# VHH binders against FAS1 domain-containing protein YDR262W: the designs that were tried, part 5

Target 1, 246 residues: FAS1 domain-containing protein YDR262W, of Saccharomyces cerevisiae (q12331)
Amino acid sequence: KNVVNLITFKDSNGKLHKRLAPEEIPPRLHNSQVNSYPLGYKGMRDFSRPAVNLDDILGTQQRKQQEFLAELSPLSLESKLSLVNEVQIFASYVRNDVETYNKVSDPNEDLIIIAPTNRAVSQLTLKPWQFPNNIDKLESDGATEKELDTAIQENISKFVRSHIVVYNDDKNSYKKVSPGCTLLQSIDFTESKKSDSETGGDILLKKEGEVYYVASSRDEKFHAVESIENGSNGVILMVDFTLVGP

## First folded at step 6 (VHH; framework vhh_8k46_1)

Design c53 (from a3 with Y107L)
Fold by ESMFold2-Fast, scan of step 6:
Structure c53 (fold): chain B 246 residues (1-246), chain A 121 residues (1-121)
Amino acid sequence: as target 1 above (246 residues)
Amino acid sequence: AVQLQASGGGFVQPGGSLRLSCAASGRTFSRYAMGWFRQAPGKEREFVSAISSSGGSTYYADSVKGRFTISRDNSKNTVYLQMNSLRAEDTATYYCAKDLYGSGSYLFDYWGQGTQVTVSS
């Protein structure tokens, strides 16, 4: 019947765009760079491992770990990102970064993905592959194709890694900035500023009532988490803003 | 900074063939997945075909599969649509598009004048 499924979305200006459905879009990774999981193990979670618990991070936990394990989906974060129409631009960038893609596919990881909506990404004055390295300037200055490719890949890696936190079930691993508000470190923060004296973070998570809020530490402008999707290896927090920009 | 220019349309009889070309400017063409879309009078724009940045993956709408072939030449910054066994229903303005976000999302922005294909006896 239909060979290809299409999805339509509107950007911040109301303009319509067409795309291939997630199932039609392969990862943009070379096969040798992609982790291979044992047959019958792919996407399977070890239930003896703690699940992501946002309230535990915030110090507001009232529920037992078993309650959070019961909320887990059999689908991995990779599968969940592929299925959530509202975050498909972000999901496509995750597929472009081999290390990040391998983490979101890994049943042995527990991740918090702060996923900007298609609307949030479309509102940026530059696309994620265009910053912080100035691609237009590099191109105008006569950079080689390899130099452009490297700069673009660095931009993409920084963008996706700035939105993903590796969960730690040790409550003391997180810096409390105020009651119900905790400073988190993205993968980009830990990779870029990894030193034994580095104690900061780049993401703020807080809870007021039953609503979670996220902010970049640079401007401390909180945005409500619009939706939470549980995977087998973590959670996706959908937000209508980006943690890094041009 | 990629700009696109579609060409190669024209008048053709049913059963005939045409090859459309989409020439791109800029030096980042090889990073983008590329697509072809078409719009007939009184209809919305529909997907025709897409090709990955490497050319290793191709996709086709059911209505054109087996008749159309998409290809690209990164050395010439060009994507092609070879259209065989053309039907009256293929009459449309054809547009080429790049992956809007350069991310492999296959999100497409339609721009340029397009190129008119008219299949009539």
Scores: ipSAE 0.176, ipTM 0.580, lowest interface PAE 4.6, mean pLDDT 78

Design c54 (from a3 with F108M)
Fold by ESMFold2-Fast, scan of step 6:
Structure c54 (fold): chain B 246 residues (1-246), chain A 121 residues (1-121)
Amino acid sequence: as target 1 above (246 residues)
Amino acid sequence: AVQLQASGGGFVQPGGSLRLSCAASGRTFSRYAMGWFRQAPGKEREFVSAISSSGGSTYYADSVKGRFTISRDNSKNTVYLQMNSLRAEDTATYYCAKDLYGSGSYYMDYWGQGTQVTVSS
């Protein structure tokens, strides 16, 4: 009875791809470094309410937030990422970066995950493990296997962390660009700061009517948030683009 | 770019055996999970088997488990599919593929040239 389950997704060119379902993916060799947290653990937090309030960040009145009525209890963001078929490529990169996976699984975090769809990741000219370090050039220049592995892991970590924001419930900490539009800092942005005095951000979040939009601050090209999934330790915003690319 | 070359197909009687090989180019082979898919005329491609980058984990479609064995030799950049107790329904073109994202996601891409397997009396 060992049936292997595959899931199918279509890329931006209409090509169909198949992969093993999440439950079929082998565990990591260094799994002992991955934290174990109880599902839905957040002390006595009210699980019927979102962990992150996007309207407080934007300074807008919360009118409608997507709640999946079929959800019986809020799961962690890691569990939610594992269940959303449309973001499984991104979710696999999260699982492959142990430090980020531990943070996403941490019940004491409040995170905003801007999760690119399988379609968005598949349309990239280089895969996330290939940039910003140029792996093909390092290989052609005679880099060792250890040097290549280090550069690849740095690429994966940067890609994943560029899509995750640590939520702060002090709405005065967020820089408002315009009514309903706010600058956010990804984990990658905060880690790359030269000093604590560096201000700004790399992600723009806005709301127009009932629809949320996200953009990279580099190009200010807004994309609609396709769905919102609440977890016990944050929120997932599913988008059709990647915040960083080659 | 990584290129995949599948070989070892042919004609066999029911109950016979074949070993398929998939040779890959490039220094990244040992970091990728690899797999086999097949497609019979008029049918969609279906999963056959997959193997982790280290060779420590293997996966099989229900229709081939106990009959097929996947293995790899990272020193030779080659994946093998040993096919035993072949049946008429195993008749298909067999394709090898690597993990599209090099991350252990097991999204399969880089379809090589297929190799035809025909099981008939």
Scores: ipSAE 0.000, ipTM 0.290, lowest interface PAE 12.0, mean pLDDT 74

Design c55 (from a3 with F108Y)
Fold by ESMFold2-Fast, scan of step 6:
Structure c55 (fold): chain B 246 residues (1-246), chain A 121 residues (1-121)
Amino acid sequence: as target 1 above (246 residues)
Amino acid sequence: AVQLQASGGGFVQPGGSLRLSCAASGRTFSRYAMGWFRQAPGKEREFVSAISSSGGSTYYADSVKGRFTISRDNSKNTVYLQMNSLRAEDTATYYCAKDLYGSGSYYYDYWGQGTQVTVSS
């Protein structure tokens, strides 16, 4: 009975693809009973403060008050991700990871989402569901459907969590490494670290002039942030690369 | 990885019926949303129908709604398109497609040569 609304897009190789418009994508069927708040980094948040401000994190000049207030629209990061056509592949993975989606939808969170574009994801030699667990090898070795589904979900979860930082305004969630450059911890890093006293990180964020740059701490290869979108519970940095790959 | 093969096309007269099949290799089929697309000579490829990974949700282009039915059998790794009340304008090569990233994004990639459907008297 319903009219189908499709969006056509062109990938980095010039090939045309079609997808259902965001409003046509079926809602998630799985409910989580976990209203998951970040583990480990508690402390007294100032709940009257606006969501994440990158210039504040980097110790640079604050953005204009009017711009900040305009970007404090009631729209959450979850809503904003769903509206940005350029990151819909990444956004769909976020929706498919229950714990991460709960954080993205939580008005009490403050998140930094490093969102790779559809172009960035399409350029990977393996899709996010195919690494680091080798799905083709597991399948050829006779893995059950359940085992394959588990390995695929682990891959997706790790990919998504490697691109999201839980910001904490008590300063325990990031380390300034130089003027205008800060080392951040992704959710994947915080889950993998041995103790809450570990002050390292896996994502580098810096500002040079008026441009923000992001890099994996592994290779320190900086890429310019293409656009920034503020939500009520954090910020989205759109980038044309992925922080993890095969 | 999932590999797709479409089949079941042929020649039918207006008002006739055909059932197309799309067979998938591998055991990750149940993770993908699936779709059917078609392309007539000299025209752009157009959406026909889609089905969610569980089969609980189906979607149709206005031009085929009420005449075509999409279904899937995850135990057989197959998606089907039942085409009833066929019209001359349904003449096209039909392609089955999977969600490219297996994540419910509904980004489709076309697979192989497709299967030709010709509706003519």
Scores: ipSAE 0.012, ipTM 0.401, lowest interface PAE 8.7, mean pLDDT 75

Design c56 (from a3 with Y110V)
Fold by ESMFold2-Fast, scan of step 6:
Formats: C-alpha cells, sequence, structure tokens
Structure c56 (fold): chain B 246 residues (1-246), chain A 121 residues (1-121)
C-alpha cells in the first residue's frame, strides 16, 4: 500500500501551504567508480570529463584536485533536485520543461543550477508561468487554449533556463569582470538571438572569503548562496532570490 | 485569482453516497492540479484526493482508496469527488484546493468555502 505524505512550507507572508511529498525512493544500486565500462557507455558519467569547479571559474584555488574528486556525489542533479525540500517549487518547473529536464537527467552534462528557494519563488508578484508573456491579457484578448498553453510553456522554459548554466572547463570561455567576479551565460542567454552578446552573459558569480554570491547582470544585486549541493553531473546553488522576475 | 466554491455535502447513512463539486473561476483552471482536503472537529486538516491538470493522474489517501473517485471537467471549470461506501470516519468539512503554482507541484493553497459531510446512523 502507498501512503500519501504532505509537507508544509511557510511562504514570505507567513502563510502555511501543503504539498504532496515525493514517494519514498527505494535505495538505488550505485555503480562503483572503480568498475570498468565500455567506451561511450551513457548510463554512467564519463569521469574523464571535468567536474564543475566554481573556484577555477573565479580564479581561486581553495581546493586541491584530489579532494575535489573525493567530494563528487554519486547522486545526479535530478535526484538532488527531487530530494532538496527547499527548492521543490523550482524543481517542479524544471520537470515541466522537458528539454531542460533531459539535460538535468543527462550524466554527461555538467550544469550549474542556481535554484531559488520556495520562499524566493513565493515572493514573486506573478508566478513563473505568468511572465514575461502576459497570460491574463492573452486570455482577455480571446487567445485560444493552444495559444495560452504555448505562452505559458514559453514562460516556464524562460524562467527555468535563466537559472541554469552549462559548465565549461575552458577558463577563456568565462568573462572575468573584477577580481573574484565572473560573468556566466545561462541557457536562456545562449539560446537568445536578441543581439545581447555584447554583454557576455546574464549571471554574475562572486566569492568573498568563503561565501559565494550570485547576482543578475541586469541589476548587479548580489545575494549569498545559502547552500551548495554537489551532484554527479553538476552543482546546485540555493539562493533566496530569482534571476528573472515580472 | 481563482475563486473556489465547494458544494454537495449533507447528511447520509453509513454505506451511502454523496458527490461533492468544486466550481472554479477563470480560463486558466485547466492549468491547475486540484485537490480535496477534509477537517473533522478537533483534528488537523488532512489530504483526501488530488487530480492532475489533465485528469490523467489521480492520488488518494489510503483511507479513501477504492471508495472515493476524483474527476474533473475542464470545460465546466469543475472538480468532483464521488464518495461511495461512506463511513462515520468520513464525517468532516470538505475543502477544495488548487495547486498554488500551477506547475504540477501539488503545493496546495486551500481556498474557498467548505461543505459539511455528516455520516451517521
Amino acid sequence: as target 1 above (246 residues)
Amino acid sequence: AVQLQASGGGFVQPGGSLRLSCAASGRTFSRYAMGWFRQAPGKEREFVSAISSSGGSTYYADSVKGRFTISRDNSKNTVYLQMNSLRAEDTATYYCAKDLYGSGSYYFDVWGQGTQVTVSS
């Protein structure tokens, strides 16, 4: 028999909300890192690929290579997103964007996911599916259900993709803005054809002391990263704000 | 905002049936997963059932599985809860809820007027 479990979270206004908890995930058999696999085996991460290293992006060398390899989590970003209670609203939007979810589930991707907390999303004046396309206006203008669904999906995809960076270990691909501060390109930025390549990116990553900070390049307002979760195919940076909004 | 109106409650004998309705406003109703919750006097509000935006997925509390059926009609902006083989333990005020974020997250904001169901001999 299955049991339906609910978790409670408190929004920015102090109101309590409930959601269906994920079903208990049975223990997974994990592949040993010492096992040998055929070339091109996609069911396991190719460990010859560089792992995400934020300090290398920023030009700092706080961690040694051996220690970094030892810290690599066997759980994928998909698994990590499903397990981190504080980002489940964002995680649900990732699941609704099929193309992006496929990247998050791909062991051969290397991603930096800047994940807004449930609190951060709840503070938005419009929900992520309601902007930048104005859904209420489209509805009042007589848009068809197909047109509304398309506009809503575009909104969700933009929101999700604006928070995910495809990691590249080529240091020359990242634009250093100032000491300890680097400009990154979200998936949304790289897929945009709006001639904004002149800015070089849309996300700022900075480190001061031992604390990482993230900002939108639009306003350059830095927020501290509350926690970092390492996955086998990237990292999740949990933040108290959203990189795009209404 | 989506306004929810629950109705269809009443007094019924054990083993009887009732159908609850939850009418919603707005054309974006089809985007929201919907749920039913109930609260008996002196108890916490508990989950009863949920249905995905398309109606393709349904969820039930173990206490109501096989007896209750959730369904929806997106053309009428309405969610239904068909309650069969009612028991005294089903006595409660029943509430509609919508998925707050419209994403299939099943984060419920319990909104609208409840409807009282009383099962007694």
Scores: ipSAE 0.238, ipTM 0.628, lowest interface PAE 4.3, mean pLDDT 78

Design c60 (from a3 with Y59S)
Fold by ESMFold2-Fast, scan of step 6:
Structure c60 (fold): chain B 246 residues (1-246), chain A 121 residues (1-121)
Amino acid sequence: as target 1 above (246 residues)
Amino acid sequence: AVQLQASGGGFVQPGGSLRLSCAASGRTFSRYAMGWFRQAPGKEREFVSAISSSGGSTSYADSVKGRFTISRDNSKNTVYLQMNSLRAEDTATYYCAKDLYGSGSYYFDYWGQGTQVTVSS
């Protein structure tokens, strides 16, 4: 006997929504360009050390990373995103953006994913596919379906890429803004601002005591990291806000 | 924005068949995964079926699997629910719903009045 698992969540307007459990979500076919057999893998991971060391980039403390991160896992970030119920809206956007999905699935990457919760995404006044390109206005102005699809995909790509940082193990490459606080560059930032990408950034990461905080550099409003999930090719920081908005 | 209009309900005897239609307006229909839900009097809304944006993947509640078939025609902006071997327990108001986030998250938002299906002898 099969059962269909359905979960209910309440959005910022108090409205109830129904969602299929992760195991009930229909599978998707991969693009033919996806490398399913990476020949250049970095080799077998040292599971005594996480792929990303947040304290190294902050320069605050040189303790063993296991003291600050959730249990080490051989699972990839893609697998970890699929298993974290609280970030499934964000995870679904990652899966639907081919280039970002390939990067998150790549064992040769080391990524920091700042994953907004379902609650955080639901509190947005516009959905991630509706900004920064104004889809309602484009539709009202008579845009073609192809023009709408292009603008929507640009919005989705910008949203997910604005929440992912490529980790560099050279800690001197990170811009310190104050003790325990470092300016990071999202993938969206590095792709969109090539001329100033070396010195700027769009994400702030800080540590106070044993708690990590994240902010958009735009408003510098820090939010505590609610949980940390370790994957074989990076780390997921779960937060109750989005780094970009309408 | 996508607006949804469900139709095709009615009275049918046990063992009979009905086809429900959900007509969508707007240019972004093909971006949404779609679902069917139902609610009987005095009960919570329950999941019936879902279909991916491309139509390549489908899911069904255990109680309807093998009897109901979901399909979509993106050229007509319509999703269908073919209901065969209907039972008294299938009596409910049926709602079509779109994936609220358009991303394949399958967070469904209900839109419109639904269509009533009554299976009775």
Scores: ipSAE 0.175, ipTM 0.587, lowest interface PAE 5.4, mean pLDDT 77

Design c61 (from a3 with Y59D)
Fold by ESMFold2-Fast, scan of step 6:
Structure c61 (fold): chain B 246 residues (1-246), chain A 121 residues (1-121)
Amino acid sequence: as target 1 above (246 residues)
Amino acid sequence: AVQLQASGGGFVQPGGSLRLSCAASGRTFSRYAMGWFRQAPGKEREFVSAISSSGGSTDYADSVKGRFTISRDNSKNTVYLQMNSLRAEDTATYYCAKDLYGSGSYYFDYWGQGTQVTVSS
């Protein structure tokens, strides 16, 4: 195959390096994987600010294990995204959207990041920078370099912002649909909100048994959360699908 | 769409220098991070170097750090690999590749044929 992936790894001195991804690594993602802390991180959160609590959002009983694990992660979402190789494509798009990256880096934010895996992104018929603006058509129609750059950046921003929820913006930013199921608003949804329209949300989060599920509200096709990573300024839900597509 | 053509390989003696070029077509070149990879006869593919879309960030394999320099000229749609202090173990076919998902994803797509570098006395 012609496609090669570089992964990031940390040496004994804490310096980040890049190398070719090994082809024979056991899959880390499982359909029911929850509450993983890769790389052996240990510590306590800053409890002076509110934590994102998925069970509070869903109105379900808190899990003692999840409460315990939150105490072990002092790392920010920025650091977590940089270290989780399974979402490196999505993480690279977050870094290319300045406004969103500033939120991910802000210790005063509380975010829910629905992070699609590299596999999920690779299965899209168009890459995230190619939709919804049709870049190939714009180029063939004689668009200027500035027009192409603007359209590409709009595509990247929409893709990224469609996968991130700002939890502390408004207590009413989420809506209970049923016990254990809540409708959430992505950053993209809130930014496209018009004063003349009824706005609900675009992301569904539910808990069924001990497993969390995410869906786009447009089709309600639920997918299991593969892993959950707690950061000091929010939570990352890793999923093997994308909330928006071509 | 971006298409790539590598060139500049050849025969050099140990300690010599070569400059490889990778010319790209299309008007979205400046959006892609670019990389150089090599494959020696009978060996697996190896990462050599990468450069961000702006040119502000570069990465090198440990085996070439301090000897090779990657650079790009977005106005000419070209990425370069300056290879100094060449060694016999640098003998390989060199491929340039673009970041498939844009800048910084580090998923690279190889472009057709590469350019052969042979270091021998």
Scores: ipSAE 0.322, ipTM 0.686, lowest interface PAE 3.2, mean pLDDT 78

Design c62 (from a3 with A50T)
Fold by ESMFold2-Fast, scan of step 6:
Structure c62 (fold): chain B 246 residues (1-246), chain A 121 residues (1-121)
Amino acid sequence: as target 1 above (246 residues)
Amino acid sequence: AVQLQASGGGFVQPGGSLRLSCAASGRTFSRYAMGWFRQAPGKEREFVSTISSSGGSTYYADSVKGRFTISRDNSKNTVYLQMNSLRAEDTATYYCAKDLYGSGSYYFDYWGQGTQVTVSS
């Protein structure tokens, strides 16, 4: 209901950080006595953590602070996914992966969500819960209900996690492959056997002019980002394709 | 990411002194409040001390007030904890953390590298 204003500032290394605007901090918290605030209090994001910045990741020019602030949203990625009509099929799969859903609602995560449109998901020859485990074959081979449920959940988790990047200097070793083009690691990549390589990745992000493009590293077929939604704990890039398929 | 590295712990006799250091990587150190916390085996983590971004305000747990002094050097990206008149009950692993008040310590992703302090005869 109420919008909370955030300010963004750049450190001497060019990294962006965010904090509550002065008017959003209760007058009592402007007093030195605020240093005694209870340590168990939960209420807001740790704004000492760097905000996700696509231009910083790509090594392109930083936007002016005032221009960047105009694009910030106090709403979480969970709230944004719930409100963006064009990605509701994908959003429903995110909600079915409890661990990933907890990340998109966590104010202390920083995520890049590559969200396929309803059209992109609907054009797949199999539904996301039907691959890569072949559910029809497992059923024909006499799999139990529990085995089928497990295989279906594995399919959903792989689909969802293949579209989400955890941005954090510790967890995501992004590699610049050319000017304006960077290789990123999805959650699925980091959890798979392929994550043994510290420098690998499965998602390509680039910028040409004012337009961002995304591709799977497997085929390097770039698709334009149709829109960008900024949340308090990351960004959503809406695309007309899926990063994994049947 | 900004990394925190605590050091300076060790073995000391009751009544002795130690100085802990917490070195931060990165250039925005001067914009954050910093704190020290400790955890003894089998006990919950407890607050020790905090210092404002400018160094103008300091706060201490009652158990250490008058014995410990927190300070910082923003030119060196370092926060210090001077511990005097050490007691057996000060034995713990000491951690440094960035503390932006209003979020609570539960929301801090980086508790700096711990340093062990043992006070024993």
Scores: ipSAE 0.000, ipTM 0.083, lowest interface PAE 21.1, mean pLDDT 72

Design c7 (from a3 with A33T)
Fold by ESMFold2-Fast, scan of step 6:
Structure c7 (fold): chain B 246 residues (1-246), chain A 121 residues (1-121)
Amino acid sequence: as target 1 above (246 residues)
Amino acid sequence: AVQLQASGGGFVQPGGSLRLSCAASGRTFSRYTMGWFRQAPGKEREFVSAISSSGGSTYYADSVKGRFTISRDNSKNTVYLQMNSLRAEDTATYYCAKDLYGSGSYYFDYWGQGTQVTVSS
């Protein structure tokens, strides 16, 4: 009877997870008994530095910035998404995808979120939950409520995951297409390729002067990043377009 | 973000020992709960061991308890599995995994090619 129980389950997105059964997880120990620091590994973490360095990805040197004293650590990406009025439609879709929401809430992640504005999402001819699976056609063809719910959730997951990149601080892992321009892989791209993260990409990031630009690799139409919000676990790049559409 | 590569497998006789290493690239290793899983030919992937982000808590499958020891060196971004008193049933490809939600959840996701351990004769 004394076997470690490993539970396998699928979330609403069909993703497989494996975890220890609840009874296998012991209660937390006091911090003095574990060699953990509140700010991370052994040394103090510097919260004045952003979690993601875009200039490292692009292979460009970051200019020395104006120094300032901050009393509070930056908020998490989840908190930042909740507070930025201009991206609330996108933020709502992120909250609807449980695994993506958990990554955005995870202090141990380093993410680049390319967040389309409310205006950008509203300009689409179909809403994010309506593509790429054609929900109207599935309903007309007699799909069950469960089949419709599954297709809608797949659409939402693809939409939000197509706008999020997991940052890797190994600068050589990114394919530089030209000086100041790098090809990135969204979470959707990497999951669709079964974690073959060495080839291709679906997002282009470049810097010209002080301004960052983003494009879908599909059409290579660059849009300026309108604002940048740093969180404790990543960065939000606000843009006036969507990386995927109908 | 963390990329994982397991190494240190090989061929050993029953009763022998091996130490596996899981090298992490990226700067967040020290914040992840880490685990080892194995898959024998024609069998399901099974849990072997896990270690908390600080190294203060360790967990083992009953089949390896007392024979295997998990450890980590956060200064080297590496987790280790010391395997002693190896048996034929330990023959498998061994994979290291990170906690899907960072630390403390013990929900694991898989990365890398794994390392083959063969215990024979």
Scores: ipSAE 0.000, ipTM 0.159, lowest interface PAE 16.5, mean pLDDT 73

Design c8 (from a3 with A33Y)
Fold by ESMFold2-Fast, scan of step 6:
Structure c8 (fold): chain B 246 residues (1-246), chain A 121 residues (1-121)
Amino acid sequence: as target 1 above (246 residues)
Amino acid sequence: AVQLQASGGGFVQPGGSLRLSCAASGRTFSRYYMGWFRQAPGKEREFVSAISSSGGSTYYADSVKGRFTISRDNSKNTVYLQMNSLRAEDTATYYCAKDLYGSGSYYFDYWGQGTQVTVSS
């Protein structure tokens, strides 16, 4: 089990690279940086049920078959992110933001993570750590290493937090836009817009037939959710686009 | 672009200590996440530790947590791995790597020859 599987893949230029296989990345790999306060346990959780009910958010109840809600083990979102090959770039950014990682590993949380695929992230013209703070300009203007690192960390934090919604939290207002379509607030939105958190949102979730769709509120272009993974403390919606970009 | 050279390995008795160094060429060294990996004879390469661009975040494999400490000095373009309370199972060739996608991606590339660590009585 201490043996690491390296996987080989080609980048957009056809060059071969090696990386850690997702299953080889240990859960809670930054325990030394984890929250100093003990995390409470919420009590008994029914692992046969999903922590988040998307149809409830949409205000339209629909019975799902048991195969749709299959859960092989009571794994947390942290563990689930570590195991999903298709979202490892996003998962690594989550691990880099200590506060968000602590939240994702917290059994007392119920989260919706809208996880962009490796393809979606790799197609961005700037890497997530390069926007919205313009790192190249800061460097050319003579910023110190500490100033650059702070700006980079702010970029990463904004990127990951823009893709996570707190479910059933008083701070997160579910607003129906139309039948089967609801406006949600990311963590980034709620932290940035405290004075109007009840009135806005930055993520649209809708259902048409049996397919879920997600859009940024800015352009409202819907993208199909490609897969849904249930964890003990929330749900992961995999999408082939990013909710924020350069 | 960036080239890495690991050094500082050697023979040590169980319970001893060693400090490994990874020297990098210039070019935005401070932007890269840096990691240490090791490979024991007859085994696949395994993750050991990683450090963020600023040094503010560190990551460790469970097998080395509490015994190894990763650090960096961006002014010297160098990453260090302080290894304490060494055990026979720590015997391996140690490699340093950088993150190809920048901070946090765990998309590491390896450079050059590693440095051999042998823990034996």
Scores: ipSAE 0.005, ipTM 0.207, lowest interface PAE 9.9, mean pLDDT 74

Design c9 (from a3 with A33G)
Fold by ESMFold2-Fast, scan of step 6:
Order: structure tokens, then sequence, then C-alpha cells
Structure c9 (fold): chain B 246 residues (1-246), chain A 121 residues (1-121)
């Protein structure tokens, strides 16, 4: 018989944590309002459609020929997130946000996912479901179960959507801040826009040599992208920090 | 912080049944996935079962599948483990655990002294 496997790790305080191995974790945790694709949909990208090209966004030509098709995977970002062990906390939040999960599983989307590592999330003083709405205070103030549920889901949705960019193949749509550095808009940022005159962004992407760096526009503290995973409908950039925090 | 305490253990003959309960503090219980783990003398702590926040998904170790059933009552902030067809090998201290990062992360934290289950003739 098969045995359920647990993966163990120690946090910075030496405490042991146990989690289900990736093969034991379901790809979808919420079935309500999932898009019309069946569970386990094996849609394929139209590879004639432009792929996510980070160098095109940055206005560099260094790897242009290599980026369009050579590194694409037949696996969707949904599948890639479920397989990348180091981002499973973030991946679990994506699965719990129905609207975003539907985008990540959609072969007609092109996304850039800035995925914080398990370590990055574990270093936060509050967990993603606890901010910016103060859940402990709401509970102490007598909030109803429905009010707590709504506030928690808003926190999770904001956290997830703050880490995902919808790719645009028109490079002129991106605002260049400096040579090799471009300002991007997360889904959370775009949903907060009130008019076409509102410009800017919340994520900075730059390249130095062959290494990509990401920062929040709030503090401009750049962190190296630790790994890049190409999916059929976008790219995952693994980073050691979170773009939003308490 | 959420505090968890397991209860309902005891002595039972092989083939018997027990129901364990794990009561949680606070009003955010329905947002956490929950799990059961056990540790027999001289052995490592092992996974037994897990349940999603809604109760819509359940997971079982092969050694207990078909004999144990995990369930939860979010209105009572309680998770249960119904243990049927108990065997000597099920003798252990049973611990309940919460998912530290929400219902889908499956990073479990262990709380309290657990509850002892002894299956013996």
Amino acid sequence: as target 1 above (246 residues)
Amino acid sequence: AVQLQASGGGFVQPGGSLRLSCAASGRTFSRYGMGWFRQAPGKEREFVSAISSSGGSTYYADSVKGRFTISRDNSKNTVYLQMNSLRAEDTATYYCAKDLYGSGSYYFDYWGQGTQVTVSS
C-alpha cells in the first residue's frame, strides 16, 4: 500500500514543521465558482501566441531569441506551482482564492507570478491571512463568523494578487524607471485603479548581468530571483521575500 | 493563538471503536485545516488523517484507511477521529494539529499532551 508522506523542515527558531508531501496535496481546494474547465483540465497553450518575455519588458535584447519558446513547458502554472516544493505555502493561498486560481489554470492567460518561498512567508510577523485586516482585533471586537470569513478572504486575496502580474506583449505598455529596470502592476494594483489617468505600479523588475531582481516599489529593496520556472501560460519567479507585509 | 486539546482516548479490545475529539479555541477554527497524528512508544510521530477547512477533502494514512473517519463541526470548533476495527498497532498517543498558514498549507503544528489509546486484550 502507498503511504502518506510528510516533509519536515526547521524554522529560524529551530521548531520542526511537518506538511503533506506535494503528491498528497490536492491541486484544487475550493470547487465553488471554479471556471468551466473540469478538474484536471489538460488544455494546451497556443504556442504561436507570444510567450512571457522578461527581457522584452526590460527593453533588453540579450536573450530575445531564447525566451519565446525554448524554455516553455507543456505544464500550466497551476501544475508548476503544485510541483515546486519551496513555494507550497504561497501555492496553497493561490488555490484558496478562486478567482486567481482560475486565472492560473487558464491556458488563455499569460502571467508573471512572483512566488515567495516558504521561508519568506514564515519570516512574516503576521501570516498572510492576518493582514491588512486585523483578524484578532475583529474577533475581540465581536465580529460575526461571516465578517471574520470575509476579512480573512480579503487578506488572502490581496496577498495573492499582489504577487501576480498579467503579462502584456506590448512592451510600450510598461513604464521604464531606469536602464534595465521596469515598473509592473500586480493584479491587486490594477483592481485598485479608478481611472485611466492613474499610472504607476507596485513591483519593480530589473536585470543585472544574467540575474533578475524584484523589489516592492514601496521600498525599492531588490532581491535576487532564486529560480525561474516556465509554464505554458506564464512564468514563476521564486523570491526570498514578500511584496506586501504587515 | 489557537489552543488545541485532544480527548476521548482509553482502553479498548481489538475490533472495538473509539471517537477522539479535538476542541479548538477562538472563532477562526473554520479557516484552518486540521490533522491527527500519533506516536507509539519507541516510534516516530506519524500522520494519521487530515481534513480541509470546509470538510470537503480528507486524507488518510494507508494503515488506517477504511477504518478511521475524520470529520469536523465548525459550529462547535471541534474535529473528530472515529476509530473503528481497532488493532494492537493503533496503540499510541494521538495528537491533533492545526494548519499553521490556513486551510490549504498543510504545515501542521502540534498542541497539548494528546490522548492515549490502548488496544489490548
Scores: ipSAE 0.012, ipTM 0.468, lowest interface PAE 7.8, mean pLDDT 76

